# Designs tried in a protein design chat: VH-VL binders against q8ixk2r445to577. Part 87

Target 1, 133 residues: q8ixk2r445to577
Amino acid sequence: FFGMLQNKGLTDYCFDYNPPDENQIVGHQVILYLCHGMGQNQFFEYTSQKEIRYNTHQPEGCIAVEAGMDTLIMHLCEETAPENQKFILQEDGSLFHEQSKKCVQAARKESSDSFVPLLRDCTNSDHQKWFFK
Short names: E, the ipSAE of ESMFold2; O, the ipSAE of OpenDDE; V2, 0.75 times the mean of E and O plus 0.25 times the DockQ between their complexes.

## First folded at step 3 (VH-VL)

Design cc6 (framework fv_recaticimab)
Fold by ESMFold2-Fast, scan of step 3:
Structure cc6 (fold): chain C 133 residues (1-133), chain A 119 residues (1-119), chain B 112 residues (1-112)
Amino acid sequence: as target 1 above (133 residues)
Amino acid sequence: QVQLVQSGAEVKKPGASVKVSCKASGYTFTDYYMHWVRQAPGQGLEWMGYINPNSGYTKYHQNFKDRVTMTRDTSISTAYMELSRLRSDDTAVYYCARYGERYWYFDLWGQGTTVTVSS
Amino acid sequence: DIVMSQSPSSLSASVGDRVTITCKSSQSLLYSSNNKNYLAWYQQKPGKSPKLLIYWASTRESGVPDRFSGSGSGTDFTLTISSLQPEDFATYYCQQYYSYPTFGQGTKLEIK
């Protein structure tokens, strides 16, 4: 699958990667923003290695969750996907992060004024359901 | 030459419908969302909604959702905005506008279509 | 909707003057994750469509003269014209794109 990764509960919001400096695409948090339909910074690919890959900039990035964190961070892709970069896109639309045993949810981080994808305990909430558009 | 060309002025009676066209040229029509923005005489700009020309998906502002329909014809690179049950306060210049790079600011605008609603 | 308020509603100035127009949003337009302000400025001349001047609060659109500059962050933004030219007499609008687009009511710049 590939395209804009949209949330079922926040129906107008998509995964978005817009780092502060375009010269350094790695190490910053993935956010949610209104779906613009043009691809680019909202274009992601779900791979056979269970990666969510960002290939709009070079070098290519892969979404990862660092130990003890609940935010999604852009890392460099590796030839063999490490466990922290593996997500299972389930039939119901849940994105299950294998290493942490948690699901990606559209939510506000504590004291944040913006929506972001965060790891949360898995529930049947539409805010935890995603699809490619 | 990248441009948006809109249909001509319309005069309508209250209760009628109006359909405004917007023809794109100089770029790939399906690569950019088409938005509609109106401006009443002497007033500011009001966003109405958008259409994705590739998929046909539409999103309308809540103030227009029950009266507006946006469509497109990819064979002639033309978008349409139809507003029904016209009221005198729908008198405005209606613009089509192209989505900017990556985000919803508008880098290309049509010349505008004046719609006058009077009895 | 995010409410945008501009001040003043109109101002009079002479060629060569430095003018400032302000725009205030009802909530912050700054995404903390990317440190960008989702704010644009437009110029509109009578009988014409709006023309994009500035996006990301301070980035000039290609072809826009460098006498136009944008500044501010969060909820308070300013458009500055450093040395007013005859062609600059127009109405100016700010627009947020943090959420669904909303515009300020406009500031009319009139010749003195």
Scores: ipSAE 0.030, ipTM 0.688, lowest interface PAE 6.9, mean pLDDT 87

Design cc7 (framework fv_recaticimab)
Fold by ESMFold2-Fast, scan of step 3:
Structure cc7 (fold): chain C 133 residues (1-133), chain A 119 residues (1-119), chain B 112 residues (1-112)
Amino acid sequence: as target 1 above (133 residues)
Amino acid sequence: QVQLVQSGAEVKKPGASVKVSCKASGYTFTDYYMHWVRQAPGQGLEWMGYINPNSGYTKYHQNFKDRVTMTRDTSISTAYMELSRLRSDDTAVYYCARYGSRYWYFDLWGQGTTVTVSS
Amino acid sequence: DIVMSQSPSSLSASVGDRVTITCKSSQSLLYSSDNKNYLAWYQQKPGKSPKLLIYWASTRESGVPDRFSGSGSGTDFTLTISSLQPEDFATYYCQQYYSYPTFGQGTKLEIK
């Protein structure tokens, strides 16, 4: 399944990947931005390997969390999904990162009015609940 | 001046380990992934893996994952690559390289560290 | 891994010559969403580290002389030196960065 990955608590915001340098697509942080319905930078695929893929027709970009960090970074997809790229989208809408045992939460970016998805201890907060639209 | 300076040449016996250092200067060490590439005598370049200096996260090529360890020390802007259980065919020049400000092509290279494995 | 193959393995040339080196990939390096080829070229002189010449198949790195040019798309790429200079005798490598990096085996450019 595929589409815009929207936050239940931050109802106008979706996962968004728009790196500042178009020539360096991998290695930048995934952000949250106003859902626009135009696809492209907000269009993701959730795969049977528990990956969140950017641009579903290429085996290129997969969201990952590096050990000890709490930010979501775009990495290269691999033939077999590594543990840091696996997210369980649970029935209650929680997005559980298996390797860290934490949940993805919509949070305000430090010293700005931009929002980002961050790993946090799992709670029943609507800011930790996600759905494909 | 933006540069990567590596440790000096090493001569090792088969079965030993070698640890190569790569000191970065002239840029923010934690802003760029550090890659390791080796070159056997008269052979081409072979990518070994990378480390994210900010997080410490590493990714190793399948050929090296059982023998290589990449680490860093942010207080001295230095990355390390340790290769264990050395074989004669590990004789090579080992390079550290930065991806620069672009995707996974390398705009800045260390001078190389020659590692010779002989009996 | 994506396999990179260069030809020729070596060639001899004279100063002033036009030199062509080719590189082939086992799969397309053209990324459909940005329409770019994820291919770089390096120059390596004996005892020295590789030096970046070209990236995105045809974009020249800052400070690289305009006699060096890259061309090609998909699986077939070419590095051209339009008028060979004495300092250009070196080994040249292509590298893909569409996936985890792999390099060609190199082309050694020697004095005739």
Scores: ipSAE 0.007, ipTM 0.565, lowest interface PAE 11.8, mean pLDDT 84

Design cc8 (framework fv_recaticimab)
Fold by ESMFold2-Fast, scan of step 3:
Structure cc8 (fold): chain C 133 residues (1-133), chain A 119 residues (1-119), chain B 112 residues (1-112)
Amino acid sequence: as target 1 above (133 residues)
Amino acid sequence: QVQLVQSGAEVKKPGASVKVSCKASGYTFTDYYMHWVRQAPGQGLEWMGYINPNSGYTKYHQNFKDRVTMTRDTSISTAYMELSRLRSDDTAVYYCARYGSRYWYFDLWGQGTTVTVSS
Amino acid sequence: DIVMSQSPSSLSASVGDRVTITCKSSQSLLYSSNNKNYLAWYQQKPGKSPKLLIYWASTRESGVPDRFSGSGSGTDFTLTISSLQPEDFATYYCQQYWSYPTFGQGTKLEIK
């Protein structure tokens, strides 16, 4: 699967990566933003190693969750995917983070009333359902 | 050479429908969402919705979703916005606009279509 | 909905003046992870479509004169025109693109 990773509950919101500097593709949070349909910074690939890759740059970035955190951060992809970079895209559309046993949710950010992708306990909410477009 | 060209002015009766066209040229029509924004006389700008020209998917602002239909014809690179059940307060200039390049602001606008709703 | 408020609604000025107009958002437009403000400014002359001036609160669009500058962060933003020129008399709009687009009500620059 590859394309724009869109939320079922927030129907116009997509995974988005917009770091301060295009030369520093790692270390910043993945956000949700209005789907623009142009690929670019909203283009992701789901791989056979259960990675969500940001393929628009070289070297490629992979979404990770650092220990004890609930935010999605861009890391460099590795030859063998580490556990913190593995997400199971299930048939119902949920993105299950194997290491933490939690699901990616379009969740309200504490300070802004906006939505960001965060790890939350798995529920059957449409805010936890994702698909490639 | 990158441009959006809209259809001409329309005068309609209350209760009628109006269909405005927006023809794109100079870029790949299916690569960018087409948005519609209107401006009533002496008023500010009001976003109405968009269409993804590649898929045909549409999203409408809640104020318009029961009366607006957005479509496109990829063979002639043209987007359409039809507004039904017209009221006098629908009198406005209607713009089509493209949503930027790497950043989500409107970097390309049509020249506007004046729609007058009069009894 | 994010509400955008501009002030003043109208401003009279003379050629050569330094002009400032303000824009306030009902919530922060700053995403701290990328340090970007999701705010744009447009100029609209009578009978014409809006023209993009500024994006990311302070980045000037290509071809826009350097007398136009944007500043501010979070919820408070300013558009400044140094040394106003005759062609600058127009209505100016701010727009947020943090969520579905919303615009301020506009600030009309009039000749004094």
Scores: ipSAE 0.008, ipTM 0.633, lowest interface PAE 8.2, mean pLDDT 86

Design cc9 (framework fv_recaticimab)
Fold by ESMFold2-Fast, scan of step 3:
Structure cc9 (fold): chain C 133 residues (1-133), chain A 119 residues (1-119), chain B 112 residues (1-112)
Amino acid sequence: as target 1 above (133 residues)
Amino acid sequence: QVQLVQSGAEVKKPGASVKVSCKASGYTFTEYYMHWVRQAPGQGLEWMGYINPNSGYTKYHQNFKDRVTMTRDTSISTAYMELSRLRSDDTAVYYCARYGSRYWYFDLWGQGTTVTVSS
Amino acid sequence: DIVMSQSPSSLSASVGDRVTITCKSSQSLLYSSNNKNYLAWYQQKPGKSPKLLIYWASTRESGVPDRFSGSGSGTDFTLTISSLQPEDFATYYCQQYYSYPTFGQGTKLEIK
């Protein structure tokens, strides 16, 4: 699958990668932003290795969750995907993070008004359902 | 080179409809959402909605959702905004605008279409 | 909607002056994850469309003179013109794009 990764519950929002610095484009958090439908910073690929790849950067970035964290960050892709970069896109649209046993949810951080994809206990909420457009 | 050219000024009676056009040139029309923003006399700018010229999908601000229709014709790279059941407080300059760098700030604007609604 | 408030509503200045215009949002425009403020500034001359000056609160649009600068974070933002030129007399608007776009009421910069 390729495209803009859109949330079913937060219907106007897509995965968005907008790092603060071109020289530090890996290591920063993935956000949710209003879907614009035109690719680039919202264009992702779901791979056969269960990676979510960012297609705007060379070398390519892969979304990861570091141990003990609940935020999605951009790492460099590996030849063999490490466990922290593997997400199972399920038939119902859930995005299950294998290493943590948690699901990606469109949510706000406690102290912030920013919408971001966060790891949460898996539920049947539409805020945990994702699809490519 | 890259520009948006809008239709001419309109004078309408309350209750009428107005349809404004916006012709894009110098870039690929279907690659950018087309937004509509109006400016009433003495007031700031007010976002009305957008159309995705590729798909035809539209999103309208709540204040306009019952009265606005946005369409496009890809064969002539033209977007349209129709506002119905006009009131005197719809008197404004209506702009089409293109968002910049994949975020909803606007890097390209049409010249504006003045719509006057009077008794 | 996110409410944008500008001050002053009008400002009189002379060529060569340093001018500061302020913009306040009803909620933070900062995404903590990327440390960017989703705030733009526009210049509008009478009878003309707005022209983009600044985006990401402080990034100058290509072709905009370096006397224009933006600063601030979260809810409080400023546009500064370091040495006012005759062509700078215009109305200035801030705009948030953190959510669906909203604009300030404008600040009219007038000749003293």
Scores: ipSAE 0.137, ipTM 0.755, lowest interface PAE 4.7, mean pLDDT 88

Design oa1 (framework fv_cosibelimab; at its last look DockQ between E and O 0.66; V2 from the best seeds 0.00; counts 0 for: pae E 7.7 > 2)
Fold by OpenDDE, look of step 5:
Structure oa1 (fold): chain C 133 residues (1-133), chain A 120 residues (1-120), chain B 112 residues (1-112)
Amino acid sequence: as target 1 above (133 residues)
Amino acid sequence: EVQLVQSGAEVKKPGSSVKVSCKASGGTFSRYAISWVRQAPGQGLEWMGVIIPIFGKANYAQKFQGRVTITADESTSTAYMELSSLRSEDTAVYYCARSRYYGRGSFDYWGQGTLVTVSS
Amino acid sequence: NFMLTQPHSVSESPGKTVTISCTRSSGSIASNYVQWYQQRPGSAPTTVIYEDNQRPSGVPDRFSGSIDSSSNSASLTISGLKTEDEADYYCQSYDSSNKHWVFGGGTKLTVL
């Protein structure tokens, strides 16, 4: 699966990554932004290694969850996907992070009008449902 | 250093078409957004449209929808803007501009501009 | 849809500080979505402020950007004004509602 990773509940919002340095793409938080369909910062790939790759940059970035955190942060992809980079996109649309055993949920960023994907306890909320478009 | 080099000035008759080129060098081309922005004499900047070469997808300002076509050739790192059904009001300097990210990104590099004069 | 409104012109003497405003007509303005460009006569625009009020290398620290949420406006401030700063300045943002890049009308800065 590849393309825009769009949220079901937060209508018209997609995974978005906008690092301040185009040559240093790691270490920043993945956010949600209105889907525009033009690729670039909204183009992701779900791989057979259960990675969510930021696939418009070399070297490629992979979404990771750092220890004790609930945010999605970009790391470099590795030959073998580390445990903190493994996600399961389930048939029901839930995006499950294996290591934390939590689900990715579209949420409002604190003290902001912006939105971000956050790890939360798995529910049946549409805000935890995702699909590639 | 990234550079955008545009084709030369054009003089066109009303009703004709013009195609301006923008060649990128000094960096990658395919994944960056190339926008076209024009500026009529003594007027402000006006965004016309954008293309992401690697995806071959273009988006246009509503004002120019159906009259402008933006394309890109990855093999030559060149973007093109074709404007048809030219009218006198289309007389302007046309700029290509690069942005790292669609939408929120700034135009970090600009072409030198191409003057297009439409006159009978 | 929204528009960005700038004053048509501003003027100030060398060494002084000048501020150019850019007011968004609707929706909330945000620093990470506003850029500023300088355009000298006969030249292409150049970026002086980009996302989150950052300054490109080569742009002097006399140039700074700010956001005022209360007035829903962005501002470009130029301190220690120099004759070389005389130019047109444009603010720019992105309208997600219609997926358009939006420029302000531009401000002509005259150094007296």
Scores: ipSAE 0.123, ipTM 0.737, lowest interface PAE 2.7, mean pLDDT 92
Fold by ESMFold2-Fast, scan of step 3:
Structure oa1 (fold): chain C 133 residues (1-133), chain A 120 residues (1-120), chain B 112 residues (1-112)
Amino acid sequence: as target 1 above (133 residues)
Amino acid sequence: EVQLVQSGAEVKKPGSSVKVSCKASGGTFSRYAISWVRQAPGQGLEWMGVIIPIFGKANYAQKFQGRVTITADESTSTAYMELSSLRSEDTAVYYCARSRYYGRGSFDYWGQGTLVTVSS
Amino acid sequence: NFMLTQPHSVSESPGKTVTISCTRSSGSIASNYVQWYQQRPGSAPTTVIYEDNQRPSGVPDRFSGSIDSSSNSASLTISGLKTEDEADYYCQSYDSSNKHWVFGGGTKLTVL
């Protein structure tokens, strides 16, 4: 699977990432932004190691969730994917983070009109359902 | 650090075509969006289209669809904008500009502009 | 498809504050980030504000941006005006429905 990773509930929003420095991709939060259909900052690859990989810049990044956190952060990919970088894309569209036992949900960022993907208890909400476009 | 350098001014007859180049240096050419924006004398900025070279995708403003073609040559880090069926109303300075975050970020670097004059 | 409308010109004396508005004709101004560009005669535009209210490094803090959803407008505010601020200013936002960028008509700032 590869393409723009779009939310079923927030129908116009896609995973979005682009670091401020093209040589530094680590440590910044993945956001949700209006889908533009042009790839680049919204192009992700779902790998056989259950990674969500961002390869628009070098070095390539992999989405991770740090222990005790609920935000999706870009980290360097490893040869063997660590547990915090593994997401299971289920047939119903849920994106299950195995290490935390939680699902990725489209959510409002703090007190703004901005949106981000966050880990939440798994439900059948359309805000927890994702697909590649 | 990043610099966009455009080809020189051109004078064209109505009905002809013009192809303007934009050579990038200092940054990663293939992974950024390169837009083309024109400005007629004394007028405002008008977006024409964009290309993201690594993805082979170009997209155009509706007004220019069918007349404009934007291409890129990754081996020379050069983007091109070709405008056909030229009219006197196409007389303008044509800019290329780079954006890092397509759809939300600013055009962080601009070429110097290329004056295209269309007259008989 | 929407338009971004700016006043054609504004003027103010050195040391004062000026505000330039950018009004979106349809859809919410808050739906897409707004950028602001400064263009001096004979030069290409340069960014003074990006993503509604962020300043690039090197842009003085007397430049600020804001969004007002109730008036469906973005604003560029320049305090402590200097003669070097004389330029044309353009707002810009992205049209997600048509997949293209939209520029405002531009505002000529005169500092007298």
Scores: ipSAE 0.378, ipTM 0.809, lowest interface PAE 3.1, mean pLDDT 89
Fold by ESMFold2, look of step 5:
Structure oa1 (fold): chain C 133 residues (1-133), chain A 120 residues (1-120), chain B 112 residues (1-112)
Amino acid sequence: as target 1 above (133 residues)
Amino acid sequence: EVQLVQSGAEVKKPGSSVKVSCKASGGTFSRYAISWVRQAPGQGLEWMGVIIPIFGKANYAQKFQGRVTITADESTSTAYMELSSLRSEDTAVYYCARSRYYGRGSFDYWGQGTLVTVSS
Amino acid sequence: NFMLTQPHSVSESPGKTVTISCTRSSGSIASNYVQWYQQRPGSAPTTVIYEDNQRPSGVPDRFSGSIDSSSNSASLTISGLKTEDEADYYCQSYDSSNKHWVFGGGTKLTVL
């Protein structure tokens, strides 16, 4: 799949990535932002290796979770997807992170009006349901 | 170093059209948004529209809808803005600008501007 | 659609501090990031603040940006004013509802 990765519960919000330097896309947090339908910073690809790729940059970025953390951070993609970059998009729309055994949930960033994707215990919440558009 | 180089100044009669080019070099062209912004003499900046070349999708400010066409040619790394049915109030400097991120980031590179003068 | 309103002009002496406001007419200023551009006569604009309060490489830290939700405005603050800061300044934000970029009307800063 490819396109905007949209949340079912937090309607009209999509995965969004904004590195401060076009040459340094690694190490910054993925956020949620209002979907704009233009691609670019909201264009992601879900691969056969179960990666979520940032598909507007060379070399491409892959979403990862660092050990013990609940935030989604951009890493460089590798030839074989590392375990921390594997996400299972399940039939019910849940986005399961294999290494941590947790699901991606739309969450409000503490003390702000901003939203981010975070790892949480898996539930049936629509805030844990995702689809490509 | 990313550079945006625009075509030269134009003098036009009312009712005609103008097409301004914006050639990008020193960076990725197809995946970044190219916006067009104009500035009448002594006036402020006015956003006209945007294209992301690889997706071929353009959005236009309501004021210019129907008169402006924004296109891109990936093979030459060039964006174009065409404004039709020109009037004297269209006299302005027209800028192209690149943003890395549609909807949130800055316009991080600007062309030098193209003066379009419309007079009868 | 919303508008961004700036004062037409501001003046201050070298070494002093100025603040340029940018007030959003409808919807929350905090809903969309605000950028600030500097423009000298005959030149293209350059970014001095992006995403509310971030400085691009090469912009001195005497330039700062902030958001005030209570007045529904953004501010550009320039401390330690220098004559080279004399320019027009524009705020900018994105209108998510209409998918348009919006510029403020611009502020002429005179350093006297």
Scores: ipSAE 0.022, ipTM 0.642, lowest interface PAE 7.7, mean pLDDT 87
OpenDDE, second read of step 4: ipSAE 0.022; ipTM 0.682
ESMFold2 (binder alone), look of step 5: mean pLDDT 91; pTM 0.930

Design oa2 (framework fv_cosibelimab)
Fold by ESMFold2-Fast, scan of step 3:
Structure oa2 (fold): chain C 133 residues (1-133), chain A 120 residues (1-120), chain B 112 residues (1-112)
Amino acid sequence: as target 1 above (133 residues)
Amino acid sequence: EVQLVQSGAEVKKPGSSVKVSCKASGGTFSRYAISWVRQAPGQGLEWMGVIIPIFGKANYAQKFQGRVTITADESTSTAYMELSSLRSEDTAVYYCARSRYWGSGSFDYWGQGTLVTVSS
Amino acid sequence: NFMLTQPHSVSESPGKTVTISCTRSSGSIASNYVQWYQQRPGSAPTTVIYEDNQRPSGVPDRFSGSIDSSSNSASLTISGLKTEDEADYYCQSYDSSNKHWVFGGGTKLTVL
């Protein structure tokens, strides 16, 4: 699958990555932003290796779980995808991170009106359901 | 602090249209959904529709389809609600409200309300 | 399409606890978050509970929210009831299928 990765519960919000420096694609937190339909910062590809890749040319960025945290960051894609870069997109739309046994949830960033994808205990919430558009 | 400030009271004749404004300050206007909710005298809250300013996308309650138009001007951080073909039943206080989440979150800030009276 | 049903009115004495229900007519109450708004005469509504059971800053812990899937209802509970709690209370949820917000009919709380 490829396209904009949209949340079912937080309607019209999509995975978004807009780094301050277009030539430096790693190290910043992945956010959620209103889906604009233009690809660019919201274009992602879900691969057969269970990676979520950012729409850039070589080197490609891969969404990764920040070590010891619940946050998702952009990391360089590796030749063999490490466990922190693997997400299982399930039939019900949940995005399961096997290493942590948690699911990706649309959440409000702490002390902010901004929204981010975070790891949370898996539930049947629409805030944990994702689809490519 | 976020504030939503609405335009003043209106008195309209049946068959006319009314356009109410809602100016946001103290927050990032374009990233939030702005809903319109009305309340007839002594009645409950009735949701009319919502707009997401950066898209220009609006969704409306079925009851108001074809009569309501919600727009936004990002340059002035102002949302508008226009209701046409007014009847006496449209006499109500009209509120704008901001949603933390589009479609699933609370209305965290409300405007003060605008009274629209429809009379001959 | 679904409706949210609230009792028209509730009444209780100061210091006691009151509970206001909000029942969803079709689909699960747990499918979308439930909010609760307080409206005093002549004022715009203000949020007392959001996302089922969360309190905004400044709302006393006497206010709590809960979800009961067995009755398909949400509840707003106000303990230590004060005269200033006298107001209309509205529940609200989202209809994902139609992309519409739904309000309950409102409950008038009288403190006497």
Scores: ipSAE 0.007, ipTM 0.589, lowest interface PAE 10.7, mean pLDDT 84

Design oa3 (framework fv_cosibelimab)
Fold by ESMFold2-Fast, scan of step 3:
Structure oa3 (fold): chain C 133 residues (1-133), chain A 120 residues (1-120), chain B 112 residues (1-112)
Amino acid sequence: as target 1 above (133 residues)
Amino acid sequence: EVQLVQSGAEVKKPGSSVKVSCKASGGTFSRYAISWVRQAPGQGLEWMGVIIPIFGKANYAQKFQGRVTITADESTSTAYMELSSLRSEDTAVYYCARSRYYGTGYFDYWGQGTLVTVSS
Amino acid sequence: NFMLTQPHSVSESPGKTVTISCTRSSGSIASNYVQWYQQRPGSAPTTVIYEDNQRPSGVPDRFSGSIDSSSNSASLTISGLKTEDEADYYCQSYDSSNKHWVFGGGTKLTVL
């Protein structure tokens, strides 16, 4: 699967990655923003290695979650995907982070107007359901 | 603190239109959704529609499609609900309510309500 | 394209516990968050529970919410019932397929 990764509950919002420095794609947080339908900073690929790849740049970035954190951060992809970069996209649209046993949820960061994908305990909520468009 | 303040009560004749305003103070107006909900005397809450100012889009309940229009003015942080072709069964208290986001999310603040009476 | 069904009324004595149900007619109740609103006579509704079981600041811990997938329903539970809890209570959820908010019919709570 590839394309814009859209939330079922927040129907106008997509995964978005727009690093401030085009020469350094690592270390910044993945956000949610209004789906614009043009690919670019909202174009992602779900791979057979269970990675969510950012296909806009070379080398390609892979979404990861660092130990003890609940935010999705961009890392460089590795030849063998490490456990912190593995997400299981289930038939119901849940995006399960295998290492933490938590699900990706569309959420609002405290004291911020920005929406972000965060790891939360898995529920059957539409906020935790994702699909490629 | 966040507050939603609505325009005052109105009495209208059948066949006319009414436009109710909802002014938001505090917070980022554009990033929230504003819904309109009505309540006829002694009845329950009925959702009419929502606007997402930042997206410039409004969605309406099927029952009201074609005679309700919801708009927003980001410069004044004000949402509007206009209901046309009024009938006596449109007599109700009309509320605006803010949700954190479109689709899912709770109505965290409500306006005080605007009574619209439709009578001859 | 679903409905949320609540009992029309419920009554209980001060100090006791009351539970109000909200049943979804089609699709899973757990598919979308459920909220609960309290409306006292002459007032606008206020939120007592959001996202199934969360309380807004200022809502006492006597109010709690839960989801029961086996009965396809959400429940609002009020313990230590007080006279000021007398109000109409509405459940609410979102229909993602139709982009519609759905309210339950409301439950009148009488504290006797």
Scores: ipSAE 0.007, ipTM 0.561, lowest interface PAE 12.5, mean pLDDT 84

